# VHH binders against Tectonic-like complex member Mks1 (Mks1), part 16

Target 1, 127 residues: Tectonic-like complex member Mks1 (Mks1), of Drosophila melanogaster (Fruit fly) (q9vym3r434to560)
Amino acid sequence: KRVSLLLELQEGQNFENPNIHVRYYLKAPANTFYEGTPGVDTMQGATATCRNAGDWRSAHLGHCWQVTLLLEEQHHPADLLHLYFEVISIDSWQRERCEGYAHYAIPLTSALPTDSIRLQCIRPLGN
Short names: E, the ipSAE of ESMFold2; O, the ipSAE of OpenDDE; V2, 0.75 times the mean of E and O plus 0.25 times the DockQ between their complexes.

## First folded at step 13 (VHH; framework vhh_8pnl_2)

Design u2 (from t5 with E50R G54D G55S R56S E98S V101E; at its last look DockQ between E and O 0.01; V2 from the best seeds 0.00; counts 0 for: pae E 11.6 > 2, unsure alone 63.0 < 65, placed apart)
Fold by OpenDDE, look of step 13:
Structure u2 (fold): chain B 127 residues (1-127), chain A 118 residues (1-118)
Amino acid sequence: as target 1 above (127 residues)
Amino acid sequence: QGQLVESGGGLVQPGGSLRLSCADAGSTFSIDAMAWYRQAPGKERELVARISWDSSTYYADFVKGRFTISRDNAKSTLYLQMNSLKPEDTAMYYCAASGYEYESFDYWGQGTRVTVSA
């Protein structure tokens, strides 16, 4: 079974600091293969740094990428694609600071949602 | 405890030089620019020099090539090299960092006093 996902990081909101980018990592279920283009890793990456425009509390990322997975025909419905995000800000001194983490699990079904999803970004205590 | 801490001010003779430093503790966030301002007694605070994120610089007209603003990212420090100082340069010099807006500076140091006198 071939499943293609078009993913987009649209925006970040209400972070402590502006000028953010997002690093992401995708974890596919066991016995899942992903089709990759040579030289392109679709299972991890990062957005460009986004300087907030207009509203200081909103960062428009506009980062899109496609993931194509090859699954077993009778894969378990509980098998999810896990998306992990790390939001990072860069200050004027080029220092990176962790703004938080987010996670989302996508069911690998034929009927994939097309709506945007809002994820809660959490920052561990002490960071 | 201040986030921006200026140092390097002092008393110098006309024609002398000073190098001001502004240490940024990093407790606040700036993305657009940092700048040096000054305020002489009885006068309004005025922009001296600005350095942007892309390292572009701006200098007030009165600088006339005498001052140089620079930054050391490794030290998180902003500098103002002041040469050929004049008595009219006497003022409290403040370090400023922008927040979100390029032309707006939201964070200020306590200042360092520069006195140019014969």
Scores: ipSAE 0.296, ipTM 0.686, lowest interface PAE 1.3, mean pLDDT 88
Fold by ESMFold2, look of step 13:
Structure u2 (fold): chain B 127 residues (1-127), chain A 118 residues (1-118)
Amino acid sequence: as target 1 above (127 residues)
Amino acid sequence: QGQLVESGGGLVQPGGSLRLSCADAGSTFSIDAMAWYRQAPGKERELVARISWDSSTYYADFVKGRFTISRDNAKSTLYLQMNSLKPEDTAMYYCAASGYEYESFDYWGQGTRVTVSA
């Protein structure tokens, strides 16, 4: 079975640093694999930098992409697609700082929510 | 092989210390589970230590407090500090990385050799 996902990172909220973007990484479960075009990797990437988002305002990212996965017959419905996000700020020397991490897991074999999903960012201990 | 590069191996006397490093230029280093494995000649590869994205650690029983796994996310580098080395620690040591599902390591380095001999 072929599953196509249209994903959007709409905005990030409540970050102190003004220049933020989000890096993302998707990890597919067992018995699936990525299908894409040569030279294009839809299982990871980054949004453009939002430059007017500092001082605890909303960063409007508006990043859309599509991922196509092939599910093998042995795919178990409880196996999830994992989405990892790293929120990064860029200072005036173009140095990157991690503002936080977020994670979300979705099933590939059932309907997904149509509402926007809000994720809380965390900074791991001992980063 | 993978995007991981190990270094820091070498010859050391019993009781000595070595610090292994594993460099990864990948953008997801900070959220990956990372591990060190080893393989002695003629033996199966075995887990030495792993560290999760939340910095929780696990050590194999044979470590007995002698090794410490750590990571420096700013440098995208994984470390293994090995103290009180014994001849049975002689092996090729490999760095491995994976994402949220900690049981599956998809990326491996080529390894660095550690030899503990009198």
Scores: ipSAE 0.000, ipTM 0.177, lowest interface PAE 11.6, mean pLDDT 73
ESMFold2 (binder alone), look of step 13: mean pLDDT 77; pTM 0.788

Design u3 (from t5 with S27D E50R R56S E98T V101D; at its last look DockQ between E and O 0.02; V2 from the best seeds 0.00; counts 0 for: pae E 13.0 > 2, unsure alone 64.2 < 65, placed apart)
Fold by OpenDDE, look of step 13:
Structure u3 (fold): chain B 127 residues (1-127), chain A 118 residues (1-118)
Amino acid sequence: as target 1 above (127 residues)
Amino acid sequence: QGQLVESGGGLVQPGGSLRLSCADAGDTFSIDAMAWYRQAPGKERELVARISWGGSTYYADFVKGRFTISRDNAKSTLYLQMNSLKPEDTAMYYCAATGYDYESFDYWGQGTRVTVSA
């Protein structure tokens, strides 16, 4: 079975530091592979650095990417594609700081939502 | 305690040189530009030089190649190298930083005094 997803990171909101970029990691479930890369169950990428324009509490990312997965026939519908996000800020001295992490799990079904979702970004204690 | 702290001012003779420093002690995120301003007694504060996050520089007309603004990211420090100083350069020099509006800076230091006199 072939499943194609078009994903977009739209905005980062309410961060202390508005100059941010996002690194993301996709973890496919067992017996699921990315098209063109058999044997690889992880994909990663990153957005450009984005800063606020007028509203310092909103960073407009506008980062889109497509993911095509190949699922085995025995694939369980309850298996999820896991998306992990790391939000990183860059200050005026080009220092990178971790603003937090977010996670989302997507069901690999034909009935995928088309609306936007809001993810909670959690900053580890000590950062 | 201020976020920006200027230093390097002093008394110099005409034709002399000074190097001003502005230490950024804060976690300054999303600063688009930093600048040096100056204010002479009885005069309005005026822009001397500006440097963007990307390194683009702007200089006031009166600078005429005499001053150089630069940054050391490793030291979180802004500099103003001033050469060929003139008596009319006498002023309090301020470091400034802005996160959005290049015409209105958000952060200011307390200033360092530069006096050029024979």
Scores: ipSAE 0.101, ipTM 0.576, lowest interface PAE 2.6, mean pLDDT 87
Fold by ESMFold2, look of step 13:
Structure u3 (fold): chain B 127 residues (1-127), chain A 118 residues (1-118)
Amino acid sequence: as target 1 above (127 residues)
Amino acid sequence: QGQLVESGGGLVQPGGSLRLSCADAGDTFSIDAMAWYRQAPGKERELVARISWGGSTYYADFVKGRFTISRDNAKSTLYLQMNSLKPEDTAMYYCAATGYDYESFDYWGQGTRVTVSA
């Protein structure tokens, strides 16, 4: 069975620092196979940098991509696709700073939300 | 599974440099955030620097500018380049790694001692 996910990172909100982008990583569950073009990795990537996103402004990201997974017969519905997000700011010296992390897990065999999802970022320990 | 092992500590003079390494024999930490912590005698452990699986970094205010954290995900190895060392940097240095919970580190090494003294 083939499952195709259309994903969009729409915006980020309420970050102090400007020049925001988001890096993402998807971890597929057991008994699945990633189906993709050689040299193209839809399981990880980054959005473009949104400039002037700081001072509590909303950073419009608008990054869309598609992931296709093949589920083996042994795939168990309780085994979830994990989505990891890292919000990054870039200063004027091109030094990167992590503004926060977010995580979301979805099942591959049941209905997904039809509305957008808000994720709360967790700041790294010691920030 | 794997165990974190620090190395590279030692005795150095003020203003000197030292490079710490932290290795694991497994491939289990490709998605983990990793960090260096330190603990001076009689004090609480404190964060020195953190690096995500994607390479973004954070440094505690007291060490930013002197230390550089880096990682090699293929070898599950974490590094800390320490320059301009001060006597106040004397401590046991620990590496740590998380899996999925960036508010808590799940794996810790045994530590390597760094002493900065004339």
Scores: ipSAE 0.000, ipTM 0.222, lowest interface PAE 13.0, mean pLDDT 72
ESMFold2 (binder alone), look of step 13: mean pLDDT 77; pTM 0.790

Design u4 (from t5 with F29Y R56S E98S V101E; at its last look DockQ between E and O 0.02; V2 from the best seeds 0.00; counts 0 for: pae E 13.5 > 2, placed apart)
Fold by OpenDDE, look of step 13:
Structure u4 (fold): chain B 127 residues (1-127), chain A 118 residues (1-118)
Amino acid sequence: as target 1 above (127 residues)
Amino acid sequence: QGQLVESGGGLVQPGGSLRLSCADAGSTYSIDAMAWYRQAPGKERELVAEISWGGSTYYADFVKGRFTISRDNAKSTLYLQMNSLKPEDTAMYYCAASGYEYESFDYWGQGTRVTVSA
């Protein structure tokens, strides 16, 4: 089974800093193969740093990438593609701080959602 | 507990130079701009120089090319290089920072005193 996902990080909202970028990591189910060029890793990456000039509570990321997975027959419908996000802010001194983490699990079915999803970002204690 | 800490002030003769430093040790959010202000005895606080996040600078008219404001991101420090100092430059010099969400400077140091006297 071939599943292609076009993913987009659209916005970060309500962070302490308006200057953020997002690192992401995708975890596919077992017995899953990745289609693509070996030199291109679609299972992890990062957005550019975005500094919003208007509403400081919103960072427009506009980061799109495609993930194509090859699922074997051993794949169960309950198996999910896990998306992990780390939001990182950069202050005026170019210091990086963790703004928080977010997670989303996508069912690898034929009926994939097309609407935008809002994820809750959780900041670790002590940061 | 202060986020901004000024240093480098002191007594100098007219024509002398000082370099003021402002260490940012406490800010955790993005600073849009930083500035140096000064307040002489009996006078109102006045803007000396300002530097934006992007590096754009502004200087008060009385500076007349004598002062230079700059930033060192690696040291998280704002500087004011003061050359050709005059007695009228005698004042308490304050470092200020503005957050992105604010239109005015909302963070201030305790100040460092500059005295220019023969």
Scores: ipSAE 0.187, ipTM 0.631, lowest interface PAE 2.0, mean pLDDT 88
Fold by ESMFold2, look of step 13:
Structure u4 (fold): chain B 127 residues (1-127), chain A 118 residues (1-118)
Amino acid sequence: as target 1 above (127 residues)
Amino acid sequence: QGQLVESGGGLVQPGGSLRLSCADAGSTYSIDAMAWYRQAPGKERELVAEISWGGSTYYADFVKGRFTISRDNAKSTLYLQMNSLKPEDTAMYYCAASGYEYESFDYWGQGTRVTVSA
Protein backbone atom coordinates (compact mmCIF):
# COMPACT_ATOMS: atom_id res chain seq x y z
CA LYS B 1 0.00 0.00 0.00
CA ARG B 2 1.06 3.56 -0.88
CA VAL B 3 0.49 6.41 1.56
CA SER B 4 0.97 10.01 0.49
CA LEU B 5 1.20 12.71 3.15
CA LEU B 6 0.83 16.37 2.38
CA LEU B 7 2.49 18.24 5.21
CA GLU B 8 2.59 21.93 6.09
CA LEU B 9 4.47 23.76 8.81
CA GLN B 10 2.25 26.81 9.12
CA GLU B 11 3.68 28.89 11.97
CA GLY B 12 5.67 28.92 15.18
CA GLN B 13 4.53 30.82 18.26
CA ASN B 14 5.93 32.05 21.56
CA PHE B 15 9.62 31.78 20.78
CA GLU B 16 11.91 34.32 22.39
CA ASN B 17 14.07 35.02 19.34
CA PRO B 18 12.50 36.60 16.25
CA ASN B 19 14.32 34.98 13.31
CA ILE B 20 13.32 31.31 13.28
CA HIS B 21 13.13 28.40 10.93
CA VAL B 22 12.20 24.78 11.55
CA ARG B 23 14.24 21.72 10.68
CA TYR B 24 12.37 18.46 10.42
CA TYR B 25 13.08 14.77 10.25
CA LEU B 26 10.62 11.97 9.57
CA LYS B 27 11.53 8.53 10.87
CA ALA B 28 9.60 5.82 9.08
CA PRO B 29 8.51 2.75 11.01
CA ALA B 30 9.60 -0.79 10.20
CA ASN B 31 8.31 -2.38 6.98
CA THR B 32 8.02 0.88 5.07
CA PHE B 33 10.02 2.41 2.25
CA TYR B 34 10.46 6.00 1.18
CA GLU B 35 9.55 6.81 -2.42
CA GLY B 36 11.18 10.05 -3.51
CA THR B 37 12.29 12.34 -6.29
CA PRO B 38 15.97 12.22 -7.25
CA GLY B 39 17.86 15.12 -5.69
CA VAL B 40 15.06 15.85 -3.20
CA ASP B 41 14.91 14.38 0.29
CA THR B 42 11.38 14.78 1.67
CA MET B 43 12.10 12.80 4.84
CA GLN B 44 14.11 15.71 6.20
CA GLY B 45 14.60 19.38 5.48
CA ALA B 46 14.12 22.89 6.74
CA THR B 47 11.81 25.81 6.25
CA ALA B 48 12.96 29.22 5.11
CA THR B 49 13.82 31.60 7.92
CA CYS B 50 10.89 33.70 9.05
CA ARG B 51 12.02 37.23 9.87
CA ASN B 52 9.50 38.95 12.13
CA ALA B 53 8.49 42.39 10.92
CA GLY B 54 6.72 43.65 14.01
CA ASP B 55 4.96 40.34 14.66
CA TRP B 56 6.96 38.98 17.60
CA ARG B 57 4.27 36.47 18.67
CA SER B 58 3.96 34.44 15.46
CA ALA B 59 6.42 33.34 12.81
CA HIS B 60 4.61 32.44 9.60
CA LEU B 61 6.51 29.58 7.93
CA GLY B 62 4.15 28.28 5.24
CA HIS B 63 6.39 25.32 4.34
CA CYS B 64 4.58 22.59 2.43
CA TRP B 65 5.90 19.28 1.15
CA GLN B 66 4.76 15.78 0.23
CA VAL B 67 6.06 12.41 1.41
CA THR B 68 5.16 9.07 -0.14
CA LEU B 69 5.75 5.84 1.75
CA LEU B 70 5.23 2.26 0.62
CA LEU B 71 3.85 -0.03 3.32
CA GLU B 72 4.86 -3.68 3.20
CA GLU B 73 2.42 -6.45 4.13
CA GLN B 74 4.29 -6.93 7.44
CA HIS B 75 3.60 -3.35 8.50
CA HIS B 76 1.92 -3.31 11.92
CA PRO B 77 -0.61 -0.51 12.56
CA ALA B 78 1.00 0.19 15.95
CA ASP B 79 4.29 1.10 14.23
CA LEU B 80 4.10 4.88 13.90
CA LEU B 81 5.66 7.50 11.68
CA HIS B 82 7.70 9.79 13.92
CA LEU B 83 8.04 13.44 13.06
CA TYR B 84 10.80 15.40 14.77
CA PHE B 85 11.03 19.17 14.63
CA GLU B 86 13.82 21.45 15.75
CA VAL B 87 13.13 25.17 16.03
CA ILE B 88 16.26 27.15 15.19
CA SER B 89 16.91 30.83 15.76
CA ILE B 90 19.52 32.75 13.78
CA ASP B 91 21.08 35.92 15.17
CA SER B 92 22.49 38.85 13.19
CA TRP B 93 25.87 37.05 12.99
CA GLN B 94 24.22 33.95 11.43
CA ARG B 95 24.84 31.85 14.54
CA GLU B 96 22.28 29.10 15.06
CA ARG B 97 20.69 28.16 18.37
CA CYS B 98 18.11 25.45 18.97
CA GLU B 99 15.07 27.01 20.62
CA GLY B 100 13.32 23.71 21.17
CA TYR B 101 12.35 20.28 19.93
CA ALA B 102 8.90 18.99 19.08
CA HIS B 103 7.78 15.47 18.32
CA TYR B 104 4.64 13.99 16.83
CA ALA B 105 3.81 10.37 16.04
CA ILE B 106 1.10 9.34 13.60
CA PRO B 107 -0.33 6.03 12.42
CA LEU B 108 0.02 5.42 8.69
CA THR B 109 -3.12 3.26 8.51
CA SER B 110 -5.60 5.70 10.08
CA ALA B 111 -7.17 8.88 8.76
CA LEU B 112 -5.34 12.04 9.72
CA PRO B 113 -7.06 15.24 10.84
CA THR B 114 -7.23 18.04 8.29
CA ASP B 115 -7.11 20.69 11.03
CA SER B 116 -3.93 22.27 12.30
CA ILE B 117 -2.04 20.50 15.05
CA ARG B 118 -0.21 22.44 17.77
CA LEU B 119 2.93 20.92 19.20
CA GLN B 120 4.64 21.91 22.42
CA CYS B 121 8.38 22.37 22.21
CA ILE B 122 10.83 21.04 24.79
CA ARG B 123 13.97 23.11 25.18
CA PRO B 124 17.25 21.32 24.43
CA LEU B 125 20.04 20.49 26.83
CA GLY B 126 22.16 23.57 27.37
CA ASN B 127 19.14 25.83 26.77
CA GLN A 1 16.68 -0.43 27.56
CA GLY A 2 18.55 0.92 24.59
CA GLN A 3 22.27 0.25 24.32
CA LEU A 4 24.91 2.50 22.77
CA VAL A 5 28.16 0.91 21.60
CA GLU A 6 31.27 3.01 21.15
CA SER A 7 34.27 2.13 19.03
CA GLY A 8 37.37 3.75 17.56
CA GLY A 9 39.35 4.45 20.72
CA GLY A 10 42.98 3.56 21.15
CA LEU A 11 46.51 4.77 21.69
CA VAL A 12 47.68 7.67 19.57
CA GLN A 13 50.63 10.05 19.48
CA PRO A 14 50.19 13.74 20.27
CA GLY A 15 49.01 15.58 17.17
CA GLY A 16 47.34 12.45 15.86
CA SER A 17 43.76 11.75 14.98
CA LEU A 18 41.05 9.28 15.95
CA ARG A 19 37.49 8.85 14.81
CA LEU A 20 35.03 7.60 17.40
CA SER A 21 31.78 5.91 16.42
CA CYS A 22 28.68 5.14 18.44
CA ALA A 23 25.93 2.84 17.23
CA ASP A 24 22.48 2.65 18.78
CA ALA A 25 21.71 -1.06 19.10
CA GLY A 26 18.32 -0.47 20.73
CA SER A 27 15.10 0.85 19.22
CA THR A 28 14.44 4.14 20.94
CA TYR A 29 11.68 6.50 19.93
CA SER A 30 12.25 10.23 20.25
CA ILE A 31 16.03 10.36 20.26
CA ASP A 32 16.36 14.13 20.08
CA ALA A 33 20.00 14.76 20.96
CA MET A 34 23.22 12.80 21.12
CA ALA A 35 26.49 13.74 22.68
CA TRP A 36 30.03 12.74 23.48
CA TYR A 37 31.23 13.01 27.05
CA ARG A 38 34.63 12.21 28.48
CA GLN A 39 36.00 11.39 31.90
CA ALA A 40 39.66 11.42 32.85
CA PRO A 41 40.73 9.58 36.03
CA GLY A 42 39.91 11.65 39.09
CA LYS A 43 37.85 14.17 37.14
CA GLU A 44 34.15 14.74 36.64
CA ARG A 45 32.54 13.57 33.43
CA GLU A 46 32.35 16.52 31.04
CA LEU A 47 30.50 17.29 27.85
CA VAL A 48 32.70 17.29 24.74
CA ALA A 49 30.15 17.92 22.01
CA GLU A 50 26.44 17.69 21.42
CA ILE A 51 24.43 17.40 18.20
CA SER A 52 20.69 17.59 17.63
CA TRP A 53 18.94 15.22 15.26
CA GLY A 54 18.80 18.18 12.83
CA GLY A 55 22.53 18.80 12.91
CA SER A 56 22.86 21.79 15.26
CA THR A 57 26.08 21.41 17.23
CA TYR A 58 27.61 22.59 20.48
CA TYR A 59 31.23 22.15 21.47
CA ALA A 60 32.89 22.61 24.82
CA ASP A 61 35.45 25.42 24.88
CA PHE A 62 38.38 23.04 25.35
CA VAL A 63 37.68 21.52 21.91
CA LYS A 64 38.97 24.71 20.22
CA GLY A 65 37.98 23.53 16.74
CA ARG A 66 39.88 20.24 16.98
CA PHE A 67 36.88 17.90 17.15
CA THR A 68 33.88 17.55 14.89
CA ILE A 69 30.68 15.84 15.97
CA SER A 70 28.32 14.42 13.36
CA ARG A 71 25.47 11.96 13.15
CA ASP A 72 23.83 9.76 10.56
CA ASN A 73 20.20 9.44 11.56
CA ALA A 74 19.52 6.75 8.95
CA LYS A 75 22.22 4.51 10.46
CA SER A 76 21.52 5.65 14.04
CA THR A 77 25.24 6.38 14.36
CA LEU A 78 27.09 9.19 16.11
CA TYR A 79 30.65 10.19 15.25
CA LEU A 80 33.41 12.26 16.78
CA GLN A 81 36.38 13.16 14.58
CA MET A 82 39.25 14.05 16.88
CA ASN A 83 42.23 15.87 15.39
CA SER A 84 45.33 17.47 16.89
CA LEU A 85 45.04 15.26 19.95
CA LYS A 86 46.83 16.30 23.13
CA PRO A 87 47.79 14.31 26.25
CA GLU A 88 45.03 16.11 28.18
CA ASP A 89 42.49 14.49 25.85
CA THR A 90 43.29 11.15 27.45
CA ALA A 91 40.02 9.89 28.90
CA MET A 92 37.21 7.41 28.63
CA TYR A 93 34.83 8.71 25.97
CA TYR A 94 31.13 8.02 26.32
CA CYS A 95 28.29 8.25 23.84
CA ALA A 96 25.02 9.52 25.26
CA ALA A 97 21.52 9.97 23.91
CA SER A 98 18.48 11.82 25.17
CA GLY A 99 14.90 10.62 24.87
CA TYR A 100 11.76 12.69 24.45
CA GLU A 101 12.18 14.21 27.93
CA TYR A 102 15.17 16.22 26.79
CA GLU A 103 17.36 17.79 29.53
CA SER A 104 18.93 14.53 30.63
CA PHE A 105 20.83 11.88 28.77
CA ASP A 106 19.04 8.64 29.51
CA TYR A 107 21.15 6.27 27.43
CA TRP A 108 24.89 5.76 27.83
CA GLY A 109 27.47 3.49 26.31
CA GLN A 110 30.17 1.62 28.19
CA GLY A 111 32.83 3.95 26.81
CA THR A 112 35.90 3.72 24.61
CA ARG A 113 39.33 4.63 25.95
CA VAL A 114 41.43 7.23 24.21
CA THR A 115 45.07 7.51 25.27
CA VAL A 116 47.33 10.23 23.91
CA SER A 117 50.90 9.58 24.91
CA ALA A 118 54.29 10.20 23.48
Scores: ipSAE 0.000, ipTM 0.169, lowest interface PAE 13.5, mean pLDDT 70
ESMFold2 (binder alone), look of step 13: mean pLDDT 78; pTM 0.797

Design u5 (from t5 with F29Y E50R R56S E98T Y100W V101D; at its last look DockQ between E and O 0.02; V2 from the best seeds 0.00; counts 0 for: pae E 10.1 > 2, unsure alone 64.3 < 65, grease 24.6 > 24.2, placed apart)
Fold by ESMFold2, look of step 13:
Structure u5 (fold): chain B 127 residues (1-127), chain A 118 residues (1-118)
Amino acid sequence: as target 1 above (127 residues)
Amino acid sequence: QGQLVESGGGLVQPGGSLRLSCADAGSTYSIDAMAWYRQAPGKERELVARISWGGSTYYADFVKGRFTISRDNAKSTLYLQMNSLKPEDTAMYYCAATGWDYESFDYWGQGTRVTVSA
């Protein structure tokens, strides 16, 4: 069975530093594989850097992409697609800083919510 | 969940180099951030460098371009290349990794000793 996901990273909020972008990585469960164009990897990537995010409350990312997965007959409905996000800022000295991480897991065999999903970022200890 | 094992520490003269390694068996779904910390006798544990799953790095100011953090995700191994070592770098060096909850570095190695002295 073929499952197509249209994904959008809409915005990031309340980060300390300006000029953020998001790096993402998708990890498929057992008995699945992604279907894509040679030389294109939709299972990982990065958004463009948001410039002039402004008020420190929100950064509008608007990054859209599509992932197509082929589920083998052995696929178990409890197996989840894991989505990992790392929020990166660039300071005025052009140094990258990790602002935090987020994670979301979705089932591939049931309906997804039709509304936007808000993820809480977690900052590493000692950052 | 795996176990973190550091290696590569030792005694070295000022200006010398060492390469630290940290092995993690990992898990099927383990995507984490990893870091090197150090603690000298009588001092607080401090971050040396960290690296994300995507390769984004951060270095403490005292590194001043002397150390390079890297990771080999296929081998689940973290490295720290330490050049131009100074006596002030003498410490126990620890490998750390986040857990699935991403609230903190939940996993720590036992440490490897680095001594820089004449």
Scores: ipSAE 0.005, ipTM 0.228, lowest interface PAE 10.1, mean pLDDT 71
Fold by OpenDDE, look of step 13:
Structure u5 (fold): chain B 127 residues (1-127), chain A 118 residues (1-118)
Amino acid sequence: as target 1 above (127 residues)
Amino acid sequence: QGQLVESGGGLVQPGGSLRLSCADAGSTYSIDAMAWYRQAPGKERELVARISWGGSTYYADFVKGRFTISRDNAKSTLYLQMNSLKPEDTAMYYCAATGWDYESFDYWGQGTRVTVSA
């Protein structure tokens, strides 16, 4: 079975530093592979750094990417594609800081939602 | 408690040199550019030099060839190396930072006084 997903990181909000980019990691379930990369169950990428002039507490990322997964016929519908996000800020002195992490799990079915979702970004204590 | 703190001002003879420093106490917001301004007694505040996040520099016409603006990211410090100082350079020198508008800076230090006199 072939499943194609078009994903977009739209916006980050209420970070300490509005100059942010997001690194993301996709973890496919067992017996699921990314098209063109057999044997690889993890995909990663990053957005450009976003700097806004208006509401500086809002970062408009506008980062889109497509993921095509090949699923085995025995694939269990309960298996999810896991998306992990790391939000990183860069200050005026080019220091990178972790603003937090977010996670989302997507069911690999044909009935995928088309609406946007809001994820809670959490920062580990001591960071 | 100011975010930007200038230092390095003082009294020098014409032809002398000074190096001004502006320490950033730790801004967490985005800054796109930093600059040095100066204000002489009875005169309006004027731009001396500006440096972008990427390192691009701008100098006022009166500064050409004499001053150098630079940044040390490791020290979170902005500098103004002033050579061949003239009496007309006497002024209070301010450090400024902006998150967007290069023509209107958002954050200012308290200033450091430079006096050039024989």
Scores: ipSAE 0.266, ipTM 0.671, lowest interface PAE 1.5, mean pLDDT 88
ESMFold2 (binder alone), look of step 13: mean pLDDT 77; pTM 0.783

## First folded at step 15 (VHH; framework vhh_8pnl_2)

Design v1 (from u2 with G26E E101R; at its last look DockQ between E and O 0.01; V2 from the best seeds 0.00; counts 0 for: pae E 15.4 > 2, unsure alone 63.8 < 65, placed apart)
Fold by ESMFold2, look of step 15:
Structure v1 (fold): chain B 127 residues (1-127), chain A 118 residues (1-118)
Amino acid sequence: as target 1 above (127 residues)
Amino acid sequence: QGQLVESGGGLVQPGGSLRLSCADAESTFSIDAMAWYRQAPGKERELVARISWDSSTYYADFVKGRFTISRDNAKSTLYLQMNSLKPEDTAMYYCAASGYRYESFDYWGQGTRVTVSA
């Protein structure tokens, strides 16, 4: 079975630092394969940097992409597609800082929510 | 940037166990994914196990349940518990880390030797 996912990173909220972008990567569960288009990597990437997002304002990211997965016969519905996000700020000295991490898991064999999803970011110690 | 330092290698009899450790000596950046690779003489370096920041794991087929990867994020330390060791596991074992993407490892240690031969 072939499953296509249409994904969008719409916005990030409540970060102190400006110039926010998000790096993402997807981990496919066992018994799945992703289909690649030459020159396009859909299992990982980054958004463009959004300016003036700090001071608790919303960063409008608007990054869209599509991922296609092939599910093998042995695929178990409890095995999820994992999406990992890192929120990165860039200061005036061009230093990158991780503002937080987020994670979301998607079932591949049942209906996905049609509403936007809000993820809580977790910051490492000393972040 | 941190410098990765492996330890815990050594000589062990077939069927024995070892635990490898890898520490970020400078502890200077968040690390997303960490992995163990190995390289035997005359062979290509190959992935042994990978662990993501959320503790999700992946193991190469040859591991067959014998090795367990884990990490202690508070100490910036990666572990590999190796059980039921075989002579074919003899290799240099390398720690690797990525800051943003699990398949792009930009940081490497110098390796620790594991020898299974008695």
Scores: ipSAE 0.000, ipTM 0.117, lowest interface PAE 15.4, mean pLDDT 71
Fold by OpenDDE, look of step 15:
Structure v1 (fold): chain B 127 residues (1-127), chain A 118 residues (1-118)
Amino acid sequence: as target 1 above (127 residues)
Amino acid sequence: QGQLVESGGGLVQPGGSLRLSCADAESTFSIDAMAWYRQAPGKERELVARISWDSSTYYADFVKGRFTISRDNAKSTLYLQMNSLKPEDTAMYYCAASGYRYESFDYWGQGTRVTVSA
């Protein structure tokens, strides 16, 4: 079974600090293969930095990428593609700070969602 | 947000040098620019030098190559090397950090006094 997803990180909202970018990691179900452009890892990446974010302004990310997964025929609908996001700001001293994490799981079925979704970004205490 | 603490001010003779430091001991979320301002007695606060995120620098006209603004990211410290000091450079010098906009400085130190006198 071949599943292709076109993913986009559109926007971050309600962040205090500017200079925001998002790092993402994808975790596919077991026995899943992924194909992409040679030399390009589509299962992880990062957006460009939005310097005009912060002070509760929107961070326009506009980051798109395609993921193509090859699933075994024994694939179960309960097997999900997990998307993990880390929102990172960079301060004036070039230090990265974690602004929070977000997570989304996508069922790898023929009925993939097409609408934009909002994810809650949670910042652990101490970060 | 954080606290900026200036140091390095003092009394120096004309033609002398001073090196001002601005320590950001706490986390400052400023990213766009940092700057040195000064305020002489009875005068308005004025920009001395600015260093932007991309390390580009700006100097006021009165600097005329005498001052150098720099930063040490590892030490979270902003510097102002002041050479060939003149009596008219006498002022309270303030460190400033721009958090969200290049032209807006949201954080200020308490200042360090520089006195140039024979």
Scores: ipSAE 0.122, ipTM 0.558, lowest interface PAE 2.4, mean pLDDT 88
ESMFold2 (binder alone), look of step 15: mean pLDDT 77; pTM 0.788

Design v2 (from u2 with T28I F29Y A33V Y100S E101R E103D; at its last look DockQ between E and O 0.02; V2 from the best seeds 0.00; counts 0 for: pae E 19.3 > 2, placed apart)
Fold by OpenDDE, look of step 15:
Structure v2 (fold): chain B 127 residues (1-127), chain A 118 residues (1-118)
Amino acid sequence: as target 1 above (127 residues)
Amino acid sequence: QGQLVESGGGLVQPGGSLRLSCADAGSIYSIDVMAWYRQAPGKERELVARISWDSSTYYADFVKGRFTISRDNAKSTLYLQMNSLKPEDTAMYYCAASGSRYDSFDYWGQGTRVTVSA
């Protein structure tokens, strides 16, 4: 079974600090393969930095990428594609700071969601 | 609100050298421009050197290649290497940081005193 997802990181909201970018990591179910072009890893990446973010303004990310997974036919629908996000800001000294994490799990069914979703970004304790 | 802390000032003979440091102890998040200013006794504060986010630099006319402004991001520190110092360079030297524009600095250090005297 082939499942293709067109994913987009659209926007980050309500962040205090500017220079926001998002790193993402995708974890597919067991016995799942992903198609790609040599040199292109679609299972992880990062957005460009939105320098005009901060002060609780929106960070417009506009990052799109496609993921194509090959699943076994006996694949259990309960097995999900996990998307992990890390929101990172860069300070004046070019130090990266973790602004928080977000997670979303997508069921790899024939009826994939098409609407935008809002994820809660959770900031680790101590930051 | 970050805090800039200058150091490296002192007494030096004419022709000598000093290296001033400005540590960002407060981790100022957004800095567009950093600069060194100085104020001699009885004189107005004047710009010595400026470094922008893109590492472009500006030097006052009196510098004439004697000073070098630089920044070390790993150390969160701004520097001013001062060579061929002259008595007229005697002043309190201040570090400044701007998060907005070149002509407005939001953060200032308390200064470090440089005295050039034979």
Scores: ipSAE 0.363, ipTM 0.755, lowest interface PAE 1.1, mean pLDDT 89
Fold by ESMFold2, look of step 15:
Structure v2 (fold): chain B 127 residues (1-127), chain A 118 residues (1-118)
Amino acid sequence: as target 1 above (127 residues)
Amino acid sequence: QGQLVESGGGLVQPGGSLRLSCADAGSIYSIDVMAWYRQAPGKERELVARISWDSSTYYADFVKGRFTISRDNAKSTLYLQMNSLKPEDTAMYYCAASGSRYDSFDYWGQGTRVTVSA
């Protein structure tokens, strides 16, 4: 079975520095394979940096991509696709700082919600 | 906070093996990327291998078939097993750690020297 996911990172809110971009990594469960073009990996990447936030509380990212996975017959429905995010800010001196991490897990065998999902970022030590 | 300490460097003949270790003095473990870099005399520092918090690995094309990066969570230690060493592998090898998978490394060791001589 083939599953195609259309993913969008829409915005980040309430970060100290609104000039952010998001690095992401998708971890597929056992018995799944990424189906894509050689040399292109949609299971990880980064958004462009938001430079035009008119409202300092919201950074508009608008990053869309598609991932196609092939599920083998032994794929267990309870196994989830894990999405990991690292939010990176860039200050006026072009210094990067990690603003936080977020995680979301989705099932591959059921319909997903059509509404936007809000994730809370968790900051590591050394904020 | 801790400091990275490398060990295991030395002199070895071509075709030989070495195992580099990088200890996390002060327990900086987190959901991080760790990596090995090297710098030969007169050249720029270059990535050799990295390992992500989820155990995903990446190897530079020039070393992918000969080196293995790994970590031991119980010992908080990063390893680089280097096999089939060549004279061009001669360099200072550095351990690095970051909270990012994109080569933005905040913590560095002082390096350990590897010399491969014919």
Scores: ipSAE 0.000, ipTM 0.086, lowest interface PAE 19.3, mean pLDDT 70
ESMFold2 (binder alone), look of step 15: mean pLDDT 79; pTM 0.801

